# Ledger of designs, part 5: VH-VL binders against Soluble guanylate cyclase 89Da (Gyc89Da)

Target 1, 197 residues: Soluble guanylate cyclase 89Da (Gyc89Da), of Drosophila melanogaster (Fruit fly) (q9veu6r1to197)
Amino acid sequence: MYGMLYESVQHYVQEEYGVDIWRKVCHIIDCKHNSFKTHQIYPDKLMPDIAEALSACTGESFDFCMNFFGRCFVRFFSNFGYDKMIRSTGRYFCDFLQSIDNIHLIMRFTYPKMKSPSMQLTNMDDNGAVILYRSSRTGMSKYLIGQMTEVAREFYGLEIKAYVIESQNDISGGTAGPIKLTDGPLTVIVKYRLDFD

## First folded at step 22 (VH-VL)

Design f5 (from c2 with heavy chain T58I)
Fold by OpenDDE, look of step 23:
Structure f5 (fold): chain C 197 residues (1-197), chain A 119 residues (1-119), chain B 107 residues (1-107)
Amino acid sequence: as target 1 above (197 residues)
Amino acid sequence: EVQLVESGGGLVQPGGSLRLSCAASGFTFSSYWMHWLRQVPGKGPVWVSRIYSSGKRINYADSVRGRFTISRDNANNTLFLQMNSLRADDTALYFCARVYKGHWYFDYWGQGTPVTVSS
Amino acid sequence: EIVLTQSPVTLSVSPGERVTLSCRASQSVDSYLAWYQQKLGQGPRLLIYKASTRATDIPARFSGSGSETEFTLTISSLQSEDFAVYYCLQYDFWPYTFGQGTKLEIK
């Protein structure tokens, strides 16, 4: 994954928990990176390792940490002009959900090696929506929940409830617990239910 | 002067409920993470629950999860601990303590309020 | 969880004496160790944090040292008000854990 994701994590871990916690996390996972380069590729495993270490230091659950990291990403990039891109997708949160794949296509011009997932809005009703997530990566289910939740809140003023209702080929099965993020030969499929007005 | 004053302790039957309060003064309450700890006489303190400044994030010890509920009222500088389904092993002196963000250690404690669960 | 073992369990001393208390961790906690004093009928009072930093308004006679797994609290000259129970706390890893305490009593 690109360093931009890790930059966001470092930034807000330091902000929320302090620089000492980040130092501890880095020490635990034997991370030699004092900073992340935005356009540099780093191992995918680094993300769950950071989450596990943060959990050990703070007492927050692994899932909370992964969710938090998703939120970090959204918050971080809101300050870099990407907010316009998100807002251009439409007036409603559902418009954004339907445009996620297009956003990733645009992002590939800047990040050509980006391995973006497929996001498909499969159902919509008066109380929310169902999203189908497909990826070659495992362990990002809670990360995505954080992203969607934060986007809803920050850009559309919505407080949504998001949860996994079905998971295939994901080592975590979409349930709580430690996740090892890896590139797999099989496509991970995760179905989310989003509740919102 | 920083002050934390616990109240609400007492004698209760197994299965009963108590609500503890911690009145804070002398500092900006909303800027601190607040904790409940408990101590059995002759033993060291044991952490029970934590609530972050905004109140949005909460943690519990495994022994009390599902039974205890921590909350805070920043407007009134008060920390709460709702204790339900109390059992004998919950008997202890209960303290509230504060932690400043980024410090991660308890810098001030209250005097404690006793909770006794007995038939 | 990390286990902190304090020694001795009880120490009988006289005013004016130098006192040394030990806290041993089951695994490294770096310098994320705090010392607390608890007098009868009172809540714990922070003495030392980050292994060796005195808290605000703590007398200079109190000092902390150590790192990783071995820590020491020293009272250079014991005063009458220092008779109490002393606890160490590790806050390196969750859950936080305390030692069982060392009781200082008058000889």
Scores: ipSAE 0.592, ipTM 0.844, lowest interface PAE 0.7, mean pLDDT 92
Fold by ESMFold2, look of step 23:
Structure f5 (fold): chain C 197 residues (1-197), chain A 119 residues (1-119), chain B 107 residues (1-107)
Amino acid sequence: as target 1 above (197 residues)
Amino acid sequence: EVQLVESGGGLVQPGGSLRLSCAASGFTFSSYWMHWLRQVPGKGPVWVSRIYSSGKRINYADSVRGRFTISRDNANNTLFLQMNSLRADDTALYFCARVYKGHWYFDYWGQGTPVTVSS
Amino acid sequence: EIVLTQSPVTLSVSPGERVTLSCRASQSVDSYLAWYQQKLGQGPRLLIYKASTRATDIPARFSGSGSETEFTLTISSLQSEDFAVYYCLQYDFWPYTFGQGTKLEIK
């Protein structure tokens, strides 16, 4: 993952839990970085490793920490101009949902090595929506739920409940381990239900 | 002068309920995470529950989860602990304590309120 | 969870003496150790945090040292108001835990 994701985690962990907690986390995972470089690629396993360490220091669950990290990235959008991009998709949260894949294509001009998921709005009703997610990454369910929830809240004033309906080849349940990537075809498929407030 | 004053302790039969209060003054209450701890004579304090500044995030020790409810009223600078389904091993002196956001150590404590659970 | 073992359990000492109290952790807690003083009928009073940093308005006679698993609290010249029970707290890993206490009493 690009360093910008980890920059967001560092920033909001320090803001929410204090600088000493971040120092403890870095000691636990043997991380020597003083700061993350926005355009540098870091190992994907670093994200769940940070979540496990934060869980050990604070008593919050692994799943809560991963969800929090997803929210951190959304809160960090203004530092990269993505808040303007989100607002330009339309007036309603479903306009954003229909635009996600296009947003990822635009981001590749700045981040050419980005491995973005495919996210397709497949169904919509008065009560919510269904998103079909395809990716080479495993274990990102709570992180993505955090992202979607925070976008809805911050940009559209909408409280949503997001959860997994079904999944293929994904790893869930808060067990720390490397996020697995494959060079072959996309193998992780997750269907999310978003219930609107 | 920082002040934390617990009240609401007393003698209760097993299965009973008590509601503890902690009145805070002399500091900006909403800037602090608040905790309840308890202490049996001759032993060190043991953590019971935490509530963050906004009141939205709460954690409990396993021994009290489902029986105790922590809450805070930032408008009136008061911390609460609703204690239900009390057991004999809940008998202790109960303290409220504050943590400055991000510091993770308890910097001020109240005087404690005793809770005794017996027939 | 991390167990803190304090020694001695009780220490009888006269005013004016130098006192050293020990706290041993069952695993490394880096420098995230605090010391508290508790008098009868009162809540604990923070003395030292981060192993060696004195809390606000704590007299200079109190000092802390150590790291990892071995920590000490030193009172350089004991005053009459210093007779109390002393506790160490580790706050490196959740759940945070206290030692069993050292009672400092007048000889």
Scores: ipSAE 0.558, ipTM 0.820, lowest interface PAE 2.1, mean pLDDT 87

Design f6 (from c2 with heavy chain V99T)
Fold by OpenDDE, last read:
Structure f6 (fold): chain C 197 residues (1-197), chain A 119 residues (1-119), chain B 107 residues (1-107)
Amino acid sequence: as target 1 above (197 residues)
Amino acid sequence: EVQLVESGGGLVQPGGSLRLSCAASGFTFSSYWMHWLRQVPGKGPVWVSRIYSSGKRTNYADSVRGRFTISRDNANNTLFLQMNSLRADDTALYFCARTYKGHWYFDYWGQGTPVTVSS
Amino acid sequence: EIVLTQSPVTLSVSPGERVTLSCRASQSVDSYLAWYQQKLGQGPRLLIYKASTRATDIPARFSGSGSETEFTLTISSLQSEDFAVYYCLQYDFWPYTFGQGTKLEIK
């Protein structure tokens, strides 16, 4: 994943929990990076490792930490001037949800090596929506919840509840490994329910 | 002067409930994380629960999770601990303490309020 | 969880004496250790944080040292008001844990 994601985590972990916590986290995971470069690629495993370390230091759950990281990204991303991109997707939150894949396509001009997930809005009703998430990455389900929740709140003034209703080939709670359903390449499939409160 | 004053302790039967309060003064209450800790006589303190500044995020020790609820009223500078399904091993002196954001240690404590759970 | 072991359990001393209290951690806590003083009928009072930094309004006779697994609280010259129980706290890893305490009593 690009350093931008990790920059967001570092920034807001320090802001919310203090510089000592970040220092501790870096020490625990033996991170030798003093700073992250926005356009540099870093190992995907670094994200859950940071979450586990943060959990160990703060007492927050792994899932909370991953969720928090998703929220961090949205907040950080907005400060980079990409708020216009999100707002251009439409007036309503569902417009954004339908446009996520397009947003990622646009982002690839700036981040050509980005491995974005597939997001599909499969159902929509008066009270919420169902989204299908597909990715080659494991352990990012709670991260995505954080992103969606934060986008809803910050850009559309909505307080949503998002939760996993179905999951395949993913990890749970940072402790369980993926369960392969086939002999093929690992594909994580997660179905989310979003309730609009 | 920073002051934390606990109240609400008392004698209760197993399975009973108590609500503890902590009145804060002398500082900007809403800027601090707040905690409940408890101490059995002759033993060291044990952390029980934490609530962040906004009151939206809380944490609990495993021994009290599902039974205790921490909350705060920032407008009235008051911290609460709702204790349900009390057990004999919950008997202790209960303290409220504060932590400045990012510091993580407890810098000020109250005098404590005693809770006794006995049949 | 990290276990903190304090020694001695009880120490009988006289005013004016130099006092050294020990706190040992079952694993490294870096420098994230605090010392508290608790007098009878009172809540704990913060003395030292980050292993060696004195809290606000703490007399200079109190000092902390150590890192990783071995820590020491020193009172250079014991005063009559210093008779109390002293606890160490690790706040490196969750859950935070206290030692069992060292009681300073008058000889």
Scores: ipSAE 0.885, ipTM 0.958, lowest interface PAE 0.5, mean pLDDT 94
Fold by OpenDDE, last read:
Structure f6 (fold): chain C 197 residues (1-197), chain A 119 residues (1-119), chain B 107 residues (1-107)
Amino acid sequence: as target 1 above (197 residues)
Amino acid sequence: EVQLVESGGGLVQPGGSLRLSCAASGFTFSSYWMHWLRQVPGKGPVWVSRIYSSGKRTNYADSVRGRFTISRDNANNTLFLQMNSLRADDTALYFCARTYKGHWYFDYWGQGTPVTVSS
Amino acid sequence: EIVLTQSPVTLSVSPGERVTLSCRASQSVDSYLAWYQQKLGQGPRLLIYKASTRATDIPARFSGSGSETEFTLTISSLQSEDFAVYYCLQYDFWPYTFGQGTKLEIK
């Protein structure tokens, strides 16, 4: 994953929990980097490692930490002008949800090595929506919840409740274990329910 | 000066409930994380629960999770601990304490309120 | 959880004496250790945080030292008001844990 994601985590972990917590986290995971480069690629495993370390230091659950990281990213990326991109998707939150894949396509011009997930809005009703998430990455289900929740709140003034209703090949807490559906590479499939409060 | 004053303790039967309160003064209450700790005579304190400044995030020790609920009223500078399904091993002196954001240690404590769970 | 072991359990001393209290951690807690004083009928009072930093309004006679697994609280010259129980706290890893305490008694 690109350093931008990790920059956001570092920034808001320090803001919310203090610089000592970040130092402790870095020490636990043996991270020698004082800063992340926005366009540099870092190992995907670094994110859950940070979450685990943060959990150990703060007493927050792993899932909470991952969710928090998702929210951090959304709060952070506005500094790079991506808030305009989100707002351009439409007036309503559902417009954004339908445009997530397009947003990622646009972002690939700036971040060509980005491995974005597939997001499909499968159902929509008066009270919410159902989204199907597909990715080659594991353990990011709660991260996405944080992202969606934060986008809804920050850009659309909407408080949503998002939760996993089905999960395949994801090893995150509270999700089903990996199930190989085909002879091909394992793909993480997560179905989310979003309730609009 | 900073003051924390606990109240609400008393004698209760197993399975009973109590609600503790902590009145805060002398500081901006809404800017601090608040905690409940308890201490058995002759032993060190044990952390019970934490609530962040906004009141939206809470944490509990495994021994009290599902039975205790921490809450706060920032408008009235008051911290609460609702204790349900009390057990004999919940018997202790209960303290409220504060933590400044990012410091993580407890910088001020109350005098404590006693809770006794006995048949 | 991290276990903190304090020594001695009880120490009988006279006013004016130098006092040294020990706190040992079962694993490294870096410098995230605090010392508290608790007098009879009172709540704990913060003395030292970050292993060696005195809290606000704490007399200079109190000092903390150590790192990793070995920590020490020193009272350079014991005063009559210093007779109490002293606890160490680690706040490096959750859950936070206290030592069993050292009681200072008058000799």
Scores: ipSAE 0.889, ipTM 0.959, lowest interface PAE 0.5, mean pLDDT 94
Fold by OpenDDE, fold request of step 24:
Structure f6 (fold): chain C 197 residues (1-197), chain A 119 residues (1-119), chain B 107 residues (1-107)
Amino acid sequence: as target 1 above (197 residues)
Amino acid sequence: EVQLVESGGGLVQPGGSLRLSCAASGFTFSSYWMHWLRQVPGKGPVWVSRIYSSGKRTNYADSVRGRFTISRDNANNTLFLQMNSLRADDTALYFCARTYKGHWYFDYWGQGTPVTVSS
Amino acid sequence: EIVLTQSPVTLSVSPGERVTLSCRASQSVDSYLAWYQQKLGQGPRLLIYKASTRATDIPARFSGSGSETEFTLTISSLQSEDFAVYYCLQYDFWPYTFGQGTKLEIK
């Protein structure tokens, strides 16, 4: 994953929990990165490792940490002009959800090596929506929830509840990255329900 | 002067409930994480529960999870601990303590309120 | 969880004496150790944090040292008001844990 994601995590972990916590986290995972470069690629496994270490230091659950990281990303990347991109997708949160794949396509011009997931809005009703997530990465389910909830709140003034209703080939607390099977890479499929409260 | 004053302790039967309060003064209450800890006579304190500044995020020790609920009223500078399904091993002196964001240690404690669970 | 072992359990001392209390951790806690004083009928009072930093309004006679697994609280010259129970706290890993305490009593 690109350093931008990790920059966001570092920034807000320090802001929320203090610089000492980040130092401890880095020490635990033997991370030698004092800073992350925005356009540099880092191992996918680094994200869940940070979450695990943060959990150990703070008492927060792994899932909470991953969710938090997703929120961190959204808050962070808005400073890079992506807020305009999100707002351009439409007036409603569902417009954004339908446009996520397009957003990622656009972002690939800046981030050519980005391995973005596939997001498909499969159902929508007066109370919420169902979205299908496909990715080669494992363990990012809660991260995505954090992203969606933060986007809803920050850009659309919407407080949503998002939860996993179906999951295939995803590993709880697992490592990110493609797992190659005999017939090809493993695809993680996660179905989310979003309630618009 | 920073002050934390616990109240609400008492004698209760097993399975009973009790609600503790902690009145804070002398500091900006809403800027601090708050905790409940308990201490059995002759032993060291044991952390029970934490609540962050906003009151929206809480944590519990495994021994009390599902039975205790920590909450806060920032407008009235008060911390609460709702204790349900009390057990004999919950008997202790209960303290409220504060932590400044990013510091993680407890910098001020109350005097404690006693809780006795006995048949 | 990390276990903190304090020694001695009880120490009988006289005013004016130098006192040294020990706290040992079952695993490294770096420098994330605090010391507390608890007098009878009172809540704990923070003395030292980050292993060696005195808290606000703590007399200079109190000092902390150590790192990783071995820590020490020193009272250079014991005062009459220092008779109490002293606890160490690790706040490196969750859950935070306290030692069993060392009681300073009058000799």
Scores: ipSAE 0.889, ipTM 0.959, lowest interface PAE 0.5, mean pLDDT 94
Fold by ESMFold2, look of step 22:
Structure f6 (fold): chain C 197 residues (1-197), chain A 119 residues (1-119), chain B 107 residues (1-107)
Amino acid sequence: as target 1 above (197 residues)
Amino acid sequence: EVQLVESGGGLVQPGGSLRLSCAASGFTFSSYWMHWLRQVPGKGPVWVSRIYSSGKRTNYADSVRGRFTISRDNANNTLFLQMNSLRADDTALYFCARTYKGHWYFDYWGQGTPVTVSS
Amino acid sequence: EIVLTQSPVTLSVSPGERVTLSCRASQSVDSYLAWYQQKLGQGPRLLIYKASTRATDIPARFSGSGSETEFTLTISSLQSEDFAVYYCLQYDFWPYTFGQGTKLEIK
């Protein structure tokens, strides 16, 4: 993952839990430099490793920490111009949901090594939506739920409940990158329900 | 001058309920994380529950999860602990304490309010 | 959980004496150790945090030292008001835990 994701985590962990907590986390994961370069690629495994360390220092669950990290990135968006991009997708949260794949395509002009998921709005009703998620990364369900929940709240004033209704090839405990077999890589497939309340 | 004053303790039978209060003054209450701790005579304090400054996130020790509810009223500078389904091993002196955001040690404590659970 | 073992359990001393209290952790807690004083009928009072940093308005006669697993609290010249129970707290790993206490009594 690009360093900007980890910059968001560092920033909001320090803001929410303090500088001493971030120092403890860095000690546990053996992160010697304590800063991330926005456009540098870092191992995907680092995200769940930070979540486990934060869990051990604060008593928050691993799943809560991953969700929190997803929310961190959304709050960090203004530093990268994505807040304007999100607002331009339309008036309603479902306009954003239908535009996610286009947003990721636009971001690849700036971040060409980005491994973005596919996000398809497959159903929409007055009370919610269903999203079909496809990705080469495992273990990102709680992170993505955090992102979607925070986008809804911050940009649309909408409280949502997001949860997994089906999953295939996903692992909650880590991000391993592309799954490869002799006949080609498998895709992580997750179906999310978003309840609008 | 910082003050934390607990109240609401007493004698209760097993299975009963109590609600503890902690009145705060002398500091910006809404900027602090608040905790309940308890202490059995002759032993060190033991953490019971935490509530972050907004009141939206709470954490509990496993021994009290589902039975105790921490809450706060930032408008009236008051912390609460609703204690349900009380057990004999909940008998202790209960303290409220504060943590400055990001520091994680308890920098001020109240005087404590006693809770006795016996039949 | 990290167990903190304090020694001695009870110490009988006279005012004016130098007192050292020990706290040993079952695993490293780096410098994330605090010391508290508790008098009868009162809540704990923070003395030292981060192993050696004196809290606001704590007299200079109180000092802390140590790191990792071995920590000490020193009272350089004991005053009459210093008779109390003293606790250490580790706040490195959740759940944060206290030692069993050292009772400082008048000889």
Scores: ipSAE 0.626, ipTM 0.851, lowest interface PAE 1.7, mean pLDDT 87

